# Designs tried in a protein design chat: VH-VL binders against Rho GTPase-activating protein gacT (gacT). Part 43

Target 1, 189 residues: Rho GTPase-activating protein gacT (gacT), of Dictyostelium discoideum (Social amoeba) (q54nl0r163to351)
Amino acid sequence: VPLTQVPCRAGSNVPIIIEKLIDHIERTSLNSEGLFRIPGVDLTINQYIKLFDNGEDVDVSPIEPYTAAGLLKRFFRDLPVFVPQSINKRVVSLFIDEEGKKKPVDMEILSNLRVLVHQLPTVHFEVMQELTNLLGKLMSRSDQNKMTISNIAICLVPTLNCVPAIVTYSIQMHDFFYNEVFPQHHLYY
Short names: E, the ipSAE of ESMFold2; O, the ipSAE of OpenDDE; V2, 0.75 times the mean of E and O plus 0.25 times the DockQ between their complexes.

## First folded at step 18 (VH-VL; framework fv_masavibart)

Design sn6 (from sm4 with heavy chain I104L; at its last look DockQ between E and O 0.58; V2 from the best seeds 0.78)
Fold by ESMFold2, look of step 18:
Structure sn6 (fold): chain C 189 residues (1-189), chain A 121 residues (1-121), chain B 110 residues (1-110)
Amino acid sequence: as target 1 above (189 residues)
Amino acid sequence: QVQLVESGGGVVQPGRSLRLSCAASGFTFSSYSMYWVRQAPGKGLEWVAYISWDGSDKYYADSVKGRFTISRDNSKNTLYLQMNSLRTEDTAVYYCARVDEYELGYYFDLWGQGTLVTVSS
Amino acid sequence: QSALTQPASVSGSPGQSITISCTGTSSDVGSYNYVSWYQQHPGKAPKLMIYDVSDRPSGVSNRFSGSKSGNTASLTISGLQSEDEADYYCNSYTEDYTYVFGGGTKLTVL
């Protein structure tokens, strides 16, 4: 199911399943060691996915931390497209020169990356914003949960099927990407 | 000049140890996660060990767990593989290869030329 | 360590096109768009030919193309040349946060 077809509450561009899972994880799970790395219960994940797919009003409060994280990852894994390929290709071009050598990152590259992130379709942009906000909170508690940016990059980011820089820099520099006003702030799709 | 250069291969008897090095130059080594990948004569590629770009995570193939130790020194731009209790089935060319999981993606864009390890009685 | 399934060998004549298949599971090729292909000439290191299913690094000829359908990725080489004779390996990211290689395919240019 395309992300734009996933049900949202009136006035929201964030799918209900994402809102519920992010809120649940944020309130209950951010200190869980290995969150997003330690697998949840596959049978339970499958059952909840079916409930959400059928449009049922799902209570996520009983879901234990690793299964809630697994369910969120499964949602992104099952999307046909989260980041359009055209944006992925343009992001790669920011970091690699014409000869194939990786450029040293600087604020010019990061500012251009920010522009590309803001070119995501509205629903995709807002989901990315909410997800990376959650992951920033997770990373800030890495003394308890052990989920450093390194762990997030190898365990969670691949589930999004996108160029990692879109996500990793959004996590580490969230305000720069999502809260600062700059030219080309508005997105079209 | 962007390159990886392995060294330390040789001929050893079973049960002995050997330490491989992989020297990186021409790029920011600390931005890359590293793999050791081996290839037995006439056989395919098999990953052996992984270390994240900052050294915080390490993983091993089941065939080498408890015998091999991967490490890195980012100040020296060098990757290491300590191989203990070597067996004849460890005979292979050993490659180091890089992945930029932070910025670029999940593929090996640069390989060394390999170093041969021969384990024979 | 499991392996992605590739044919042991393929052959073609100069100027023809060939396709090498790489079959995995829903836990690797099926779920992740992180499929890469490597060319290896005898006595040499592997060289990246395709990444992210279908993208070419700088300096790789557009005669090399990649695609994926379901659990199977494909490498297509058009306009075969004698220098294309080599071993080819596919690779995919997996759900256990590592990579898996295919068993390799020997390409012979007749």
Scores: ipSAE 0.770, ipTM 0.887, lowest interface PAE 0.7, mean pLDDT 90
Fold by OpenDDE, look of step 18:
Structure sn6 (fold): chain C 189 residues (1-189), chain A 121 residues (1-121), chain B 110 residues (1-110)
Amino acid sequence: as target 1 above (189 residues)
Amino acid sequence: QVQLVESGGGVVQPGRSLRLSCAASGFTFSSYSMYWVRQAPGKGLEWVAYISWDGSDKYYADSVKGRFTISRDNSKNTLYLQMNSLRTEDTAVYYCARVDEYELGYYFDLWGQGTLVTVSS
Amino acid sequence: QSALTQPASVSGSPGQSITISCTGTSSDVGSYNYVSWYQQHPGKAPKLMIYDVSDRPSGVSNRFSGSKSGNTASLTISGLQSEDEADYYCNSYTEDYTYVFGGGTKLTVL
C-alpha cells in the first residue's frame, strides 16, 4: 500500500502505525544496544502487520524493543516507493562532477540537497522528518546503544531504498533540513 | 590521482602474524568506509573486514573473526589489517576497497592492486 | 552469507551480445537495488562496471548494462570485444548489513 493511502490521525499527515511505533521506540527503546540492527521476532512482526493492514486499533505498548524496530523497518521495506528514483538520481548528481569525480561537500551542495528533500511528497517528507528525528535521538545515545551514524545508515538506508546522503544528513543536520537552522558541527563524524 | 596502494604482503608460516597497509591518495579518505577483500589463487572474491569512515564500527567475516583486526588512521590516509594466527587457507591476494556509504551508495568504486599473502609451512 | 550464483563460464564471438546472470535470494538481490558488477582481468584488481543494478560509472563503455528481475540480476555486454575477456563478479547488499559476492563468471571471447 502506498504511503499516502495509510490511515492518519486527524491533524497529522504521518500514518498512525509510524506515529505509534516512533513514540513507543522513543519512550522505551533508545538505550537498547543494536536497535534496528538486532532482529526482532518475525512471528510477532507478522502478527502486528496483519492487524495494521486490517485497520485495527493496535496497541504497540507490549512490543519489545527489537521487535518494535523490526516492525518499523518492515513497514518501510514493504512500501512500493518511499523516495522516488528521480530524487535519488538528482541527489547523486549533487555530489559528482562532470567527470564522475566526487566533489568536496559544501553548503551549496547541502542546500541543494535540502531542496530535494523538501520536494518529497508531503506525507513522505513528514515521515522522513520524524524518522530521522528518532534516529538522531538514537544516535545521541550511541555510547550506550552502539548505534552510530554509520551503523544506523547501513541498517536503515537500504530499508528506505534511497541514496545514503538523504538519510545521513537528515539525521546529522536535522535542524538545517527541517527547521531552517544550520548546526555548527563537523560534517563527518 | 585517486588510488589505493596495498603493502605488507609476503610469505609466512602458519600461526604467524602479518600486518597489511593500504595507502589512500587523491581523495578525502575519511569520507569513505573501507573494506578488505581477499581472493585465493584461482578463486573468487571474499569479503574479509569492514571499518566505517570514522572508524567507529568494525565487522569481520566469520572466517577471520577473532584473528584479524581492521583499523585506520585518517590523519595518515592509511587502512590496516592486522592478521594473527594465520592459516594456510588465508593465502590470498588482499585488496583494499572504498565504499561511500555516507553519501553515494553501496558499491566498491575504487580498488587497490592487491598484496599477496602466502601462508605455508 | 552464501555466495550469489553465477554461471562458471560464458562465451561469445566478437560483435555478439552475452548475458551473465547473478542469482541471489529475497535477503539480498531480491530485496535491494544495491547490485554491482566488477570486471577483473588476469593479475589485475576488480573494476566497477555497474552499480545500483543498472547505473554505469563514467568511463565505462555503454556496451555494459545491468538489470534485475526477482532474485536475479543480469549483466549484458553488447558488441563483444576481445578486451572484454575477463572474470566478472556480481555483488549485493544483504539483510545482514554487509555485501556478498557471486562466484564469478569467466567470459571467453572466441
Scores: ipSAE 0.923, ipTM 0.950, lowest interface PAE 0.4, mean pLDDT 95
ESMFold2 (binder alone), look of step 18: mean pLDDT 90; pTM 0.905

Design sn7 (from si7 with light chain S91Q; at its last look DockQ between E and O 0.58; V2 from the best seeds 0.78)
Fold by ESMFold2, look of step 18:
Structure sn7 (fold): chain C 189 residues (1-189), chain A 121 residues (1-121), chain B 110 residues (1-110)
Amino acid sequence: as target 1 above (189 residues)
Amino acid sequence: QVQLVESGGGVVQPGRSLRLSCAASGFTFSSYSMYWVRQAPGKGLEWVAYISWDGSDKYYADSVKGRFTISRDNSKNTLYLQMNSLRTEDTAVYYCARVDEYEIGYYFDLWGQGTLVTVSS
Amino acid sequence: QSALTQPASVSGSPGQSITISCTGTSSDVGSYNYVSWYQQHPGKAPKLMIYDVSDRPSGVSNRFSGSKSGNTASLTISGLQSEDEADYYCQSYTDDYTYVFGGGTKLTVL
């Protein structure tokens, strides 16, 4: 199912499943060692996927941390597209020149990356904002949970099927990407 | 120029140890995660070991767990593979390869030319 | 270590098009758009030809193209030339946070 067709609460652009899972993980799971790396219970994940697919109002509160994280990863893995390929290709062009050499990163590249993130469709943009906000909180507790930016880039970011810079810089520089005002700020219409 | 150069291969008896090195030049080594990938004579490619760009995460293929140790020294732009308790089935050309999981993606855009390890009695 | 399934060999005449398949599962090719193809000439290191299913790095001929459908990725080489004779390996990211290679396909240009 396309992300724009996943049910949202009235007045929200964040799908109910994402909203519930992020809230649950944030409240209960951020100190869990290896969150997003240690697998959850596949049977339980499959059961919850079926409930959400049937359009049911699902209670996520009894889900243990690793299964909740696994369910969130499965949601993104099963999306037909999260980041449009046109945006992915333009992001690659920011970091790789026409001779195939990697450019040294600077604020011009990062500002252009920010513009591209703000060109995501509204639902996709807001989901990315909420996800990377959660991942920033996860990383801030890496002494306890062991989920460093390296670990996240290896085991979680690939689930999104996008160019890693979109996510890794959004986590590292969240305010720059989502809270600062700039001329090409995302328009919510 | 941008390159990876492996060294330390040779002929060794089963049960012995060998240490491979991979020297990086022409790029910011510390921004790349590294793999060792091997190829037995006449056979396909098999990944062996992984280390993240800052050295904080390491993985090993089941066939080498407990025997091989990957490490890196970012101040010397060098990747290492310590191979202990070598077996005849470890005979292969060993390649180092880079990946930029922080910025670029999940593919190996640069490979070394390889170093041959022969384990025979 | 498991391998993605590739045909052991394919052949074609100069100027023809050929396709090499690479079949995995929903735990790799089916779920991840991180499929790569590598060309390896005898005695040489592998060279990246395709990444992210269908993208070409700079300097790779547009005769090389990639695609996937379901659990199967494909490499197509059009306008075959003698220099294309090599071994070809596919690779995918996996649910184990690692990569898996295909078994390799020997391409012969007749």
Scores: ipSAE 0.783, ipTM 0.895, lowest interface PAE 0.8, mean pLDDT 91
Fold by OpenDDE, look of step 18:
Structure sn7 (fold): chain C 189 residues (1-189), chain A 121 residues (1-121), chain B 110 residues (1-110)
Amino acid sequence: as target 1 above (189 residues)
Amino acid sequence: QVQLVESGGGVVQPGRSLRLSCAASGFTFSSYSMYWVRQAPGKGLEWVAYISWDGSDKYYADSVKGRFTISRDNSKNTLYLQMNSLRTEDTAVYYCARVDEYEIGYYFDLWGQGTLVTVSS
Amino acid sequence: QSALTQPASVSGSPGQSITISCTGTSSDVGSYNYVSWYQQHPGKAPKLMIYDVSDRPSGVSNRFSGSKSGNTASLTISGLQSEDEADYYCQSYTDDYTYVFGGGTKLTVL
């Protein structure tokens, strides 16, 4: 089912399942080592997917950390498209010159990346914003949970089927991409 | 010129240690994740070890886990592979290769020419 | 992770078109569009020829193309030339958060 067809609460463009899982993970699971890398219980994940697909009011509160994370990943993997390929290709073009060589990253490139992220469909954009906000909170506790930006990227970027830069910079420069401030000193940190 | 140059290969006896180096030049080394990939004579490619661009994450193939250690010095643009308790089955050409997992994608776009490690009694 | 399955060898005459298959599973090729192809001449390092299933790096001949259907990726080489004789390896991202290579295919130009 396309993301835009997934039920949302009144006043929100983010699907209910995503809001519930993000809230649950944020409150209960941010300190879990290897969150999003260590697999959850597939049987439980499948059961919850079925409940959500049936439009049931699902209580996610009993779900343990790794299964909750796994359920969130499964949701994204099952989407037909989260980031359009046209945007992925344009993002790559920001970072590579005509000879195929990587460009030095500067504010111009990052500003253009920001523009492309904002060209995502509204629901996709808002979901990306909330997801990367969660992942930023996860990353901030990497000393305990071992989920560094590199570890988060290798686990989540393929799940979203997109260019890494879209996710990594959205996480590390969240305020710049979704608010106002540009933390230039966080480049590649 | 963008390149990777491996060194440190040679002939060693089983149980001995060897340290490989990979010197990077012509690009921002600290922006790329690095891999060691080996190829036994007449065989296919097998990834051996991974280190993230900032060195915060390391992972190993099961065949070398506990024996090999990957590291990097971004100030020297150099990648290392410490190989301990070497076995005959570790005999291979060892390549270093880069992946831009932070920005671009999941493929090896640059390889060194490799260094041969021969483990024999 | 088990290696991706490639034919041991393929052959063709100059000017012909050949295809090399790379068969994986739903845990790698079937689930992700992160399939790459590498060319390796004897005594040389692998060279990236295709990435992200069908994208081609700068400097790589447009005779090389890639595609994917289900759990199988394919490399097609059109207008076969003598210099194309080499080993070819496919590679994919996996559910294990790493990469897996194919067993390799030896291409002989007759």
Scores: ipSAE 0.904, ipTM 0.938, lowest interface PAE 0.4, mean pLDDT 94
ESMFold2 (binder alone), look of step 18: mean pLDDT 90; pTM 0.911

